VH-VL binders against Large ribosomal subunit protein bL20c (rpl20). Designs and how they scored, part 4

Target 1, 123 residues: Large ribosomal subunit protein bL20c (rpl20), of Euglena gracilis (p07133)
Amino acid sequence: TRIKNNGISKKKRKRKISKMKGWVGGHSKLFRTGNQQLMKARHYAFYDRKKKKNLNKTLWITRINGGLKYYLTINEKYNIFVSFLRKTKTYVNKKLLSEINVRDSKSFSHLSKPIMKSTGINL

## First folded at step 7 (VH-VL)

Design s31 (from b3 with heavy chain G100S; framework fv_temelimab)
Fold by ESMFold2-Fast, scan of step 7:
Structure s31 (fold): chain C 123 residues (1-123), chain A 119 residues (1-119), chain B 106 residues (1-106)
Amino acid sequence: as target 1 above (123 residues)
Amino acid sequence: QVQLVQSGAEVKKPGSSVKVSCKASGYTFTSYEMHWVRQAPGQGLEWIGAIDPETGGTAYNQKFKGRATITADKSTSTAYMELSSLRSEDTAVYYCARESLYDYWFDPWGQGTLVTVSS
Amino acid sequence: QIQLTQSPSSLSASVGDRVTITCSASSSISYMYWYQQKPGKAPKAWIYDASELQSGVPSRFSGSGSGTDYTLTISSLQPEDFATYYCQQYDSLPLTFGGGTKVEIK
């Protein structure tokens, strides 16, 4: 039996961890809540553009790294990455983006890793 | 930039209590568990417990249960760890560390707070 | 509780040497995590999911293993690799760390 190293396998493991015995009181990982928080961060970043350029970029990077990484499919990671590049006006060779295989998590990581490392984003 | 900033070093007498703070910035505070880990001088890492800031739910290492209390203040994005009935064996650097939502490990870590328990 | 045993507790090696650190769990776990800690500093996330390098970790580092036995390997030791390395499980509570392996460079 081979285990494919992708988002689905990691999501299954996280669901197991989130149900760990030993927690007292509520313990919940809600995909919808994380998505709503990411959307809120995007909205505030656009709204506050005049106030602090660097702050808005930092908040966006933090929300991407912090928000929905656990629940993201390869396509969702790609969409967030591309949205991040657009929002921060990070100029990337379109040829590089077209070479990313959205169905292959390792291919995406390999091709995007230098850009993500320079921008502080982890997907 | 995700950052965890802890309160300053403390010197305490045996039998007293200490409360260490960890102020989070750069991310949605309620989306991640906050964990506490300590390290005695020259020794290894020891997990104390965790809190889910969204629900207030907690989990503790039984070694610290009854002495450690972990809390979180959503309005200030700050987590706290209070340790009571201090002994000389509690002398350690205390770290807060955020759960990685995808990778199931601790990243980032606070800078650490040295708590010295001496007469 | 899951006990993690690291070996060796310490080692000394020359620059360019291959170094292997092991971590053994008292019961099967899904994934192992490794941290690098330098004196006076907080631990740094180093290797996750047994074999995946954290961003910024040099390619000379690698991780492997499954079930109860895991390893961290440095293919060609460099002076900046002087540190203590800790394994960690995130499979069940309480969360536990290995005792650490101190790497000294001669």
Scores: ipSAE 0.014, ipTM 0.544, lowest interface PAE 7.6, mean pLDDT 72

Design s32 (from b3 with heavy chain E54S G100D; framework fv_temelimab)
Fold by ESMFold2-Fast, scan of step 7:
Structure s32 (fold): chain C 123 residues (1-123), chain A 119 residues (1-119), chain B 106 residues (1-106)
Amino acid sequence: as target 1 above (123 residues)
Amino acid sequence: QVQLVQSGAEVKKPGSSVKVSCKASGYTFTSYEMHWVRQAPGQGLEWIGAIDPSTGGTAYNQKFKGRATITADKSTSTAYMELSSLRSEDTAVYYCAREDLYDYWFDPWGQGTLVTVSS
Amino acid sequence: QIQLTQSPSSLSASVGDRVTITCSASSSISYMYWYQQKPGKAPKAWIYDASELQSGVPSRFSGSGSGTDYTLTISSLQPEDFATYYCQQYDSLPLTFGGGTKVEIK
């Protein structure tokens, strides 16, 4: 049932990703664009009657945690993670973060885990 | 300190090819996409293409497809852009630029390489 | 391909003036960026995600917009702000830039 729900959500992601079809071979940031647009749309739709100037960190955490994180690849998790840090203006040393091999789930988990625990995101 | 250092100016004849290098330092080379952008004298910016050094995947502007070849050497942290069948309208400053970790904008940029195509 | 049209192509302004530069996209976009370029130099990242200032960019700069229309505003122009400004989209390939707006001294 989760698998079927995942299939339906992946169709929406697939439409966003197809806009980036000019890439040949692997491209680690393809899903980042689609997922960020979806998260942004959900955020603004929720606050339709309110001033959309300020982004609430708690809302961003809710959107990320409510997504399909258990079906995401390590590259997709990494892209969502760095997007979250940027959108919430959470300070992270870019030099240290760039040491993470996005293909290496152990490296990502180990380096990102303290920040995820402190911010409440669950990727 | 993050830095991109490009190769020196080139003067080429029409029909020849040019290969510009961009050496990265101060960060993990494979963690960032590298883009190539050109600017003809007194004109605006034009995107050529990009490479993901971690996968070797590339993307090109159709205007340059078949003429531009973007490559990366992980062992030397160097990206390359080769442009073949040069014409006078290819005279431009060619920039490499790193795609930022947190967003899709380009930061930093290399200093630029002037390529002049004339007979 | 998404075409970006900047208006005006050039403008002359005095120190202290409010300057507004517009970038219009041929289709709706979510990722708009602005770069500042001074003569003989590489472009410098200036505004990302339509409205967020790059570290070190003075607070007199602001960005706004959504969909197809985006604006860069300088609330009180300073001598160091004379440059060419470019908008850029990253919604689809090929990546495209606006034609640039040259801000020069009156």
Scores: ipSAE 0.005, ipTM 0.560, lowest interface PAE 10.5, mean pLDDT 75

Design s33 (from b3 with light chain L93Y; framework fv_temelimab)
Fold by ESMFold2-Fast, scan of step 7:
Parts: sequence; C-alpha cells; structure tokens
Structure s33 (fold): chain C 123 residues (1-123), chain A 119 residues (1-119), chain B 106 residues (1-106)
Amino acid sequence: as target 1 above (123 residues)
Amino acid sequence: QVQLVQSGAEVKKPGSSVKVSCKASGYTFTSYEMHWVRQAPGQGLEWIGAIDPETGGTAYNQKFKGRATITADKSTSTAYMELSSLRSEDTAVYYCAREGLYDYWFDPWGQGTLVTVSS
Amino acid sequence: QIQLTQSPSSLSASVGDRVTITCSASSSISYMYWYQQKPGKAPKAWIYDASELQSGVPSRFSGSGSGTDYTLTISSLQPEDFATYYCQQYDSYPLTFGGGTKVEIK
C-alpha cells in the first residue's frame, strides 16, 4: 500500500504560510496559526501511523488466516498450529499429534479451531 | 456530528446591513478557520473572508474589504458575517464553511442563508 | 488573483456515459480541490489534492492534473451524479473557484 504523507504535510504548511501573509491580527495570530498547523500535522501523522499499523496488523492477521485456510500448505498450517500450542503452554500427547494426517485439512481444522478461536484468530 | 447551523433568510432594503450567524458544534471551535462564501442566483461561488476564532485574526477578499466584518464568539461557538451598505447585487445565498481536516478545502459547510436585497 | 477557468460550462450526458470536466488555472498551483453541488444544497467536498476522493465518494470519480491543468472524470455517469461541479485553489489570496460545470440529463 502507498500512502502519501510527507508531500501532503509540506504542501499544507506552504499554503498556510501564504495565507498568513494576508491575515490581520498581529503577533499572536502568526504564532497561533503556526501552532494550529503543527497540531494538524502532528494529528495527521499520529492518525496515519496508527492507521498504517492497524491496517498492517489486520492485513497480517488476515493473510495468516487466509494462508492457513487457502494459501499455505497443510504442512505450514500444521506448523503454525503447533506453534500456538507451545505459546499457550498447552501440551498434547506426542502419540495424538503423530496420528494427525498433515495432508488432511479436515482433521487439522477440527483440532486447531478451538485454540485459534480462543486466541482471537478465526480459521 | 460536526455541524454548522446558520440563521434564517432575510430580506433587506438597499443601504441597510445584514448579520448572518453560524453556530458550530461537534468539534473544537477555536482549532479551525471559519470562512464565508456567497453564491448569487445563477452564479458561482465567491470567497468573502475568514476568521481564526482563537485569535480573532481575519482575512478578507479585497472586493468586500470595508463592507464585510467577520467576528467570532468563543463562548457560544458562533461565527458572524456582517455586510453593510447592501445593494441589489448582494442578493445571494451566504455560506459559512470550516477549513477541512488535514486539507485546506471547505468541509463542512453550513446550510446557507438567503439574503435578498430589494426596495 | 488566480483565475480558474472550467470547461465546459455545461454538458448533457446519459447514464453510463464517461464525463470529463477540466479546470485551468492562470498560474501554477500546488493542488486542486473539487466540490459537488446539487440544486438548493450547499457544496460538498468531493476531491482533494487533485486526485484523492473524500470518504463516501464513489470510485467512478477520479481526479488528475498538476501545475495549471486539472480534470475530474466520471467513468460511468449515474443518476445521482447530475450536479454542478466546482474546482477551487487554496494557494493564495483571494481564494477562488472555477465558474462551475453543470452536468445535466440528456
């Protein structure tokens, strides 16, 4: 994704400075307008950073869920599932895990779904 | 949520003055410039001027300088535009409009106030 | 002052048509802004920074241009698009608008 931030901020500052030359209000007006522009720039930067992080996080989670379901191989799905078992400190008998057919998506989905759902990830 | 509500339509005689109000709500009134734009019947948009509500600083289009006076009342979050020495050519819909968030266009706009100047 | 000239002043088009409106500035500006105005209503912010659509504006709208020449395009005109469109510069005093382009039903 491409977001144009630097150019927009500079452009808004330039236009504000030009308009300030036409304003009547003395010293206080000049500083107030500058502070307003800074506040707007800071707010925009904060919003964009938060939006980018949120979009990237959502895309990452969506891609992982999509990958588990559609784009990742069954072996890769199994590895992610095993990783989640370790993260949750959940131990499953090695014999039970060895009985799972890595190429059987139905078995994998049935086994992983309750744990993934409890962590906020929908398979 | 963010709204600009203007006073009602007015009919004025030539030579009189009119004062239009614009009440803001849903945002910090002092953080954004308030602009005034008019539109005569069948014509386009014409910028009158602006105010910085925090400082009271103003900017005017030279065409209206000396006749237009823009003010703001922080306590009521209301901007005003007074136009004096009215002529028939001043018949128009007058809009208040806030400077935009992140951009310097006008967003939002008030609903407009029709001012009719006739004898 | 920077003068903005829109063309055409009016056009008649049918639903589904591609419509292009142009705006020419008397001197170079950093970016153009566009508003949509329907009869009896206040203008609505429509396109900012020449090409960025305001939230809620349909994707059939697009803007382009730089320097002195800018365009607004509607790829497939819909009934709700019949309105007058205005360009605006926000670079220098006084702030100015184009004369408007009225998009009418054929």
Scores: ipSAE 0.030, ipTM 0.546, lowest interface PAE 6.2, mean pLDDT 72

Design s34 (from b3 with light chain L93W; framework fv_temelimab)
Fold by ESMFold2-Fast, scan of step 7:
Structure s34 (fold): chain C 123 residues (1-123), chain A 119 residues (1-119), chain B 106 residues (1-106)
Amino acid sequence: as target 1 above (123 residues)
Amino acid sequence: QVQLVQSGAEVKKPGSSVKVSCKASGYTFTSYEMHWVRQAPGQGLEWIGAIDPETGGTAYNQKFKGRATITADKSTSTAYMELSSLRSEDTAVYYCAREGLYDYWFDPWGQGTLVTVSS
Amino acid sequence: QIQLTQSPSSLSASVGDRVTITCSASSSISYMYWYQQKPGKAPKAWIYDASELQSGVPSRFSGSGSGTDYTLTISSLQPEDFATYYCQQYDSWPLTFGGGTKVEIK
């Protein structure tokens, strides 16, 4: 599966309504839609969190181009970034990424922006 | 410490309605959907419906459409399920259950509310 | 609606036995979920994404499967494992559960 973004478009923000049969009103998290790589990264982040658990992780709302909202922890943001770098074969040292994430969240955000923009993620 | 606490058991007459509450604590109430599932004595699990507390959007199992009404009060972090036109077949334990991480299971569950419909 | 058929509806087994429970969906689904329920209690999330164990679930439990056929296996049954197990799909409306498999002591 290839992650592509040819530019931000309002039409790309529409949901797949056919899978939301019976849902009435606002946004639905019951509909299975969105980036397959994002879902795989969240599974990876879940297992990773069991090793470095933080009881009170803050949740952030992530908007996918299809209009679906996801709720991500800080650990999930990091693992999504790392997962996407691996998928794109970007030449980045894992130790450097870990160091930046722990010590400087601003630097992490700066480095992750190009990758997240390519996938339509707004974190 | 994520917890769902439901209202107490109720005995209702046929034709009446019942409203069960589910108070959430330990997490951001508006960030997760709340689902309702029932279980008749000795029977399996049956999904009734769900609400997104942030938007008020709902989804219902067609079997309960028109009789079940699910609502949420953001100020009290409480979800409600009202079932009208009760029949003896509606005797069941009613559970609220939060959607889990990644949207695709139920965890945690409330303790359950026994609703008995008896004349 | 997607119908889930569990087999068997009940089974009797002894401590130490290998127990296998199956769940068949009427349509292909991406992920299967399993719950454990003991009498008088709410169901507990047990296995998600067909094969991933919820925190606190003993390693003797495992899940497998894809498409329409899914399995929950207990490699060495313990006294605390006697319960009813339910499969669930979360792919399509309405959300549906299997009929349950009751695991009883022999």
Scores: ipSAE 0.000, ipTM 0.530, lowest interface PAE 13.0, mean pLDDT 70

Design s36 (from b3 with light chain L95Y; framework fv_temelimab)
Fold by ESMFold2-Fast, scan of step 7:
Structure s36 (fold): chain C 123 residues (1-123), chain A 119 residues (1-119), chain B 106 residues (1-106)
Amino acid sequence: as target 1 above (123 residues)
Amino acid sequence: QVQLVQSGAEVKKPGSSVKVSCKASGYTFTSYEMHWVRQAPGQGLEWIGAIDPETGGTAYNQKFKGRATITADKSTSTAYMELSSLRSEDTAVYYCAREGLYDYWFDPWGQGTLVTVSS
Amino acid sequence: QIQLTQSPSSLSASVGDRVTITCSASSSISYMYWYQQKPGKAPKAWIYDASELQSGVPSRFSGSGSGTDYTLTISSLQPEDFATYYCQQYDSLPYTFGGGTKVEIK
């Protein structure tokens, strides 16, 4: 199989419902001393970072699939995408670039989504 | 240009400890988690744990809690994994692997360090 | 923890054959990741987000699936494709890998 389109709605839904199993929200009031206290603090810091990443991704997906299409013309979206490829020096397949239809926001979304994911919530 | 270079092979006695290093280059060391994965000869991959070099925050697979200690030295861009109370079944190739961009996978990987536990 | 079951554990195939490897998760996950590992070498990132090919991966490879069931397919096996393939979930801690599928020459 050499399928190119895997479904934007399906990917968005899966990302949105992703969550960290076994996450711990805070310290026990009874946990007070020694190396174990430090280890527990380190554990929470790691989990908090993963939770923040998941939240940021969900916010980005919501904003891009709603907000970006509202605020920018197709030509402006294309220019931002090209700027991103140059700025991030992401691998660019000439074949993929040739598939961008400046009039087709769906094609742009399919190709730009990995780049936006790599660069975060920045445009 | 992003590279992870690990320390050389080790031969250890049962009951001893081993400390493997992983030197990172080509990126901002503190921006990505460093993970440790092992592979026993002829067997599959097993996640040991990870560290966030910025905060020193760590997470471990329960199987290795109490035996594995993961640390990072920001000044040398080097991560370490120490495994104590070694047993013969700990004989494996130990890999460090960087967190991928955002919610991606493990990429890149170090070349691996063979740790042999024998009497 | 999320258990990943790969099938088959090994398979023998000839150059030009279509090869299919499956990976089943014990609970629903957002995306599956695949690695290719050749003897004596570290795993290589191969397929991410269930279906996206890593840069440099030949187009004969494809990934598909959602929820608990995922598949890696090689449309026309080449000599350089003989390797062990591992699936991985990055959805929750502890991160887990499938047992691997060794693709051997017949």
Scores: ipSAE 0.011, ipTM 0.555, lowest interface PAE 9.3, mean pLDDT 73

Design s37 (from b3 with light chain L95F; framework fv_temelimab)
Fold by ESMFold2-Fast, scan of step 7:
Structure s37 (fold): chain C 123 residues (1-123), chain A 119 residues (1-119), chain B 106 residues (1-106)
Amino acid sequence: as target 1 above (123 residues)
Amino acid sequence: QVQLVQSGAEVKKPGSSVKVSCKASGYTFTSYEMHWVRQAPGQGLEWIGAIDPETGGTAYNQKFKGRATITADKSTSTAYMELSSLRSEDTAVYYCAREGLYDYWFDPWGQGTLVTVSS
Amino acid sequence: QIQLTQSPSSLSASVGDRVTITCSASSSISYMYWYQQKPGKAPKAWIYDASELQSGVPSRFSGSGSGTDYTLTISSLQPEDFATYYCQQYDSLPFTFGGGTKVEIK
């Protein structure tokens, strides 16, 4: 019933607040209760799960020079590419980035390979 | 996909220190506590401590207070656990584990890092 | 700190057997959790809030209990259930685990 369901949610909020005991530099410095931060985390977690469910269709194998091997989703491959653009301070025009579809592996690979190879990574 | 990847196995001498890393991916790193748990060979699980990457706030099991230091680097989405003054009884697999969704258990877990302390 | 005591520490059972593992807390708690750990692997979240099964956990598993006494039951043991099971309290810091129950299948 609704009463039982509501009680379960309240108990989970109480658990989060109780966990604030013993924390050094805890959540109070952000002027938020543990309950508010829990709601935020639940919201983002729910969003992340739905997003990953849709993006989790293809798993890629990536190697770094020296023998390291990683298994990456399409989203993770894109994130690595974006991170390298920031680290190398490489200018990329907004039009090029907007034309790259996370699911368009052909376009993404063509653009990312030159940049990744300069840092010692082959995707 | 949410993933925690830990650094490789280490062999250390008594009296030294070890620093284990845990690289997070697939979620907002600052939104979840990162916990550290160890397991000695053939033994049970023991909670070491935790960090909130957003605030840098920490909590430690009193047994490890003064020897364990947990830190986080937001820019690399990486958490660290350093244990100093190592002794033979610190030989264990060390796990990082994220605060779970809704239920506050530990989920997911890293693959574990074996730290061996011997002469 | 809240101390968790698991019984038995180990057991050997045949496929199809009913297995019951107990976990007793030194003080009353509301939030008992169970993990399954297979040799050489990290623990997996298995049962939460005493009785709720994690997504993907077979229905032959069940949990029950309140206050200080909690149980995990396997109604018909299967070969893939070979593992060590740990209870955990999430009521107060430091978080603590039971000593574990090793389930071995003949």
Scores: ipSAE 0.013, ipTM 0.535, lowest interface PAE 7.6, mean pLDDT 71

Design s39 (from b3 with light chain D91Y; framework fv_temelimab)
Fold by ESMFold2-Fast, scan of step 7:
Structure s39 (fold): chain C 123 residues (1-123), chain A 119 residues (1-119), chain B 106 residues (1-106)
Amino acid sequence: as target 1 above (123 residues)
Amino acid sequence: QVQLVQSGAEVKKPGSSVKVSCKASGYTFTSYEMHWVRQAPGQGLEWIGAIDPETGGTAYNQKFKGRATITADKSTSTAYMELSSLRSEDTAVYYCAREGLYDYWFDPWGQGTLVTVSS
Amino acid sequence: QIQLTQSPSSLSASVGDRVTITCSASSSISYMYWYQQKPGKAPKAWIYDASELQSGVPSRFSGSGSGTDYTLTISSLQPEDFATYYCQQYYSLPLTFGGGTKVEIK
């Protein structure tokens, strides 16, 4: 499901050389899998946790959670959040997750723990 | 830690070939493209080509007209760049460099390999 | 191919000076990347996505720009900033670098 108003902080498209004209041999993967993107995010978190980009991460995650809260199961929220994390190629540290959880929900806290384990974030 | 270690300096005669190695450690070798860049003494940086170690797919700068061959050995986490039909203008430091975590810059770089072509 | 033109080719400045280096692309690109290279060393990733600093890069460095024109600025030059700076595009093949700007400190 898509949420309106997701265009507040648009990132420019990133081109991979393996997908550019002039790449020859072996089928280039058009997009690396979500698992590979998550592993890159975990690696980044491990080696450079202090470096953060302002991508409106808190706002986007809160909007997704808040906007669909009534109509989504915990499992569906998990899938949306993981998909969002993959699309942004963004690491999520425990401080950011704490900020979005200060508001409301034990349900979200329950949801965020598996995601933190998946992305290598320690709470 | 992520590290790229290159083979030692080489002195070659015109018309011969050179093969430079780049040993990767500290990350999953097949997950990142490996690029080759050279720098002639006192000059700027010039991109030679790249390999995707997972697929073996390659891309080259047309300037090298089939003289450059880039390969990778997954079992040893080592990339290679072979340059044939060497000329004096090929004298340069040759660097391997990995694509960055965000797929849009070179980080890290190997220490460089000086290749001198003279007769 | 996309040609990158850096200006100036070299400059000499005093400690504390503001230094600006420009990089112009022959066609529009999304992002620019900058490297710092000291004599006898491999280039170091310095600024990515036009404006983002690599971990460990001092805050006196900044990058800006879009489309065809990009800049690297040092707000207050320090002795350790003596180096050659290169811009790079990752937009189309072949990948290309600017000619470099040598920063010399008086």
Scores: ipSAE 0.006, ipTM 0.540, lowest interface PAE 9.8, mean pLDDT 71

Design s40 (from b3 with light chain D91W; framework fv_temelimab)
Fold by ESMFold2-Fast, scan of step 7:
Structure s40 (fold): chain C 123 residues (1-123), chain A 119 residues (1-119), chain B 106 residues (1-106)
Amino acid sequence: as target 1 above (123 residues)
Amino acid sequence: QVQLVQSGAEVKKPGSSVKVSCKASGYTFTSYEMHWVRQAPGQGLEWIGAIDPETGGTAYNQKFKGRATITADKSTSTAYMELSSLRSEDTAVYYCAREGLYDYWFDPWGQGTLVTVSS
Amino acid sequence: QIQLTQSPSSLSASVGDRVTITCSASSSISYMYWYQQKPGKAPKAWIYDASELQSGVPSRFSGSGSGTDYTLTISSLQPEDFATYYCQQYWSLPLTFGGGTKVEIK
């Protein structure tokens, strides 16, 4: 029910954002979390997929372990993020508690990378 | 496609004010911060400030606090930057730029609006 | 505020050359961002989190660094790479940019 920060993260958070309303600077704003960024990315991946009405596929380039590159379609990227969201709700909570002062995009990157790395999708 | 379209070039007298608009399309306007950055001719980039269209919250570079006012109109998905008490040093191209989808950088950018301050 | 110093301010190079641009922060930061800007155009997001390339950026580009010192390298310069490059920090308010490095044809 309460988020416990380490001392260094609390000090930076207090100095930079404590007296501001809404977006407050170069660190994550008070109303943003890694989970919100993950939902945002998932939403836009889903939205982009919905706009592909003529069987058009958008290909995404990703690097996997070993330095090999793989191409993922927009629907495959969306499925990975949806699977991640469902599978790792507990993981997301644990990472947010440990990385609360990290930028939302960095938190999303760290949380999504394990799933992206574990999938061996090849076109 | 995500796009930011800015208003046209302006020529202003010293002491006047200018208001530049930035029309957003292709995404949920309230989900992303909108930033303003300027660039004087032949010079580097300078951050002016930002607005969160969801909350109406703003942040400003101290250099511009009191002169710059950033606003957003949710109904038209348009952000505005007004700069008052113009002087010759304010001659610059003014850009709007959205916070990134995954990261806190600027992507995409508007095309820029040239504001010339001359007597 | 965090000041970013880029070196050099400008450089002249030929196609095929290795180009190195540095960005030094006045205090330690976690991540650096780089933009490419061509004359008359808005900047383009180029490198994020010090070393990650934006989608569509050629693999000849690379970034590295941590703390106060960051570098952008072009391993084999191409004609389309002639531009001004800017570093940016998203660590502290106000957000700041480096002074830019103009990569010109010699």
Scores: ipSAE 0.008, ipTM 0.531, lowest interface PAE 10.1, mean pLDDT 70

Design s41 (from b3 with light chain D91S S92E; framework fv_temelimab)
Fold by ESMFold2-Fast, scan of step 7:
Structure s41 (fold): chain C 123 residues (1-123), chain A 119 residues (1-119), chain B 106 residues (1-106)
Amino acid sequence: as target 1 above (123 residues)
Amino acid sequence: QVQLVQSGAEVKKPGSSVKVSCKASGYTFTSYEMHWVRQAPGQGLEWIGAIDPETGGTAYNQKFKGRATITADKSTSTAYMELSSLRSEDTAVYYCAREGLYDYWFDPWGQGTLVTVSS
Amino acid sequence: QIQLTQSPSSLSASVGDRVTITCSASSSISYMYWYQQKPGKAPKAWIYDASELQSGVPSRFSGSGSGTDYTLTISSLQPEDFATYYCQQYSELPLTFGGGTKVEIK
């Protein structure tokens, strides 16, 4: 449970500072916002669990991964994803990739996760 | 230690309302969603709804919308679920359960509160 | 809403038997959760993310599956495993559970 406590602290930080939508508005809008938030939270929980399985990875040296260290983890995922796109001859807009990596690490995590699971690339 | 303690068993008449409490301890109450799930005798689990104690935001299963009201009191770290217009089919054990740390599943669970609707 | 159908609804087995429980979703979900519930007790978190065991869960338990079809297997049933098992999706609201599979002693 102590290890899980570290993960939840990081999850809440992502939810509050990563510009993830909160549960606000009227009942129907609140429900839709809540549904989206629930799905996003579940996605990030999976990412945090995967990281625990790879404690020996350089970018995941310790369980304390605030700010810069979390960003470095996303950078590693980005590099692997870009390498995969080159290997499979799949081309995407460079501006889109830059936007995802720099401004929206959660979008990058969401987009890369299915591809990494499908190809067996472990992060 | 993380613990959820619920209020005691209730016996209610059809048409009345019941309010079950769930007192949380051992963690930051506002950091986790609290969910409510019921189980009729000999039957399966049914999700009622949830609240985010930090924002007061709620979500409900449509089956209970209009009858269930979930609230939270940050000062006492207590969540509540009120169910109105009770019918005999509402006889069930009602559980509160916290969202999990990593997986957003339910861990821990309260001990359950038996609500009997009869006569 | 996503409907989860568990099969069988109940089964009778002996100690040492291999037991398989299935959970089918009405639409694709990436992550499935399983709970163990004993009579008179609250459910216990058991398997997360389709295949990962909660701490304290014996290694004879395993989970597998993806998309719409998921399975919980007990490789060699022990006396303490007689319980009802529920699958649960955490993909969209409302959150839903399977109908449960009661594992009974033969």
Scores: ipSAE 0.009, ipTM 0.529, lowest interface PAE 8.5, mean pLDDT 70

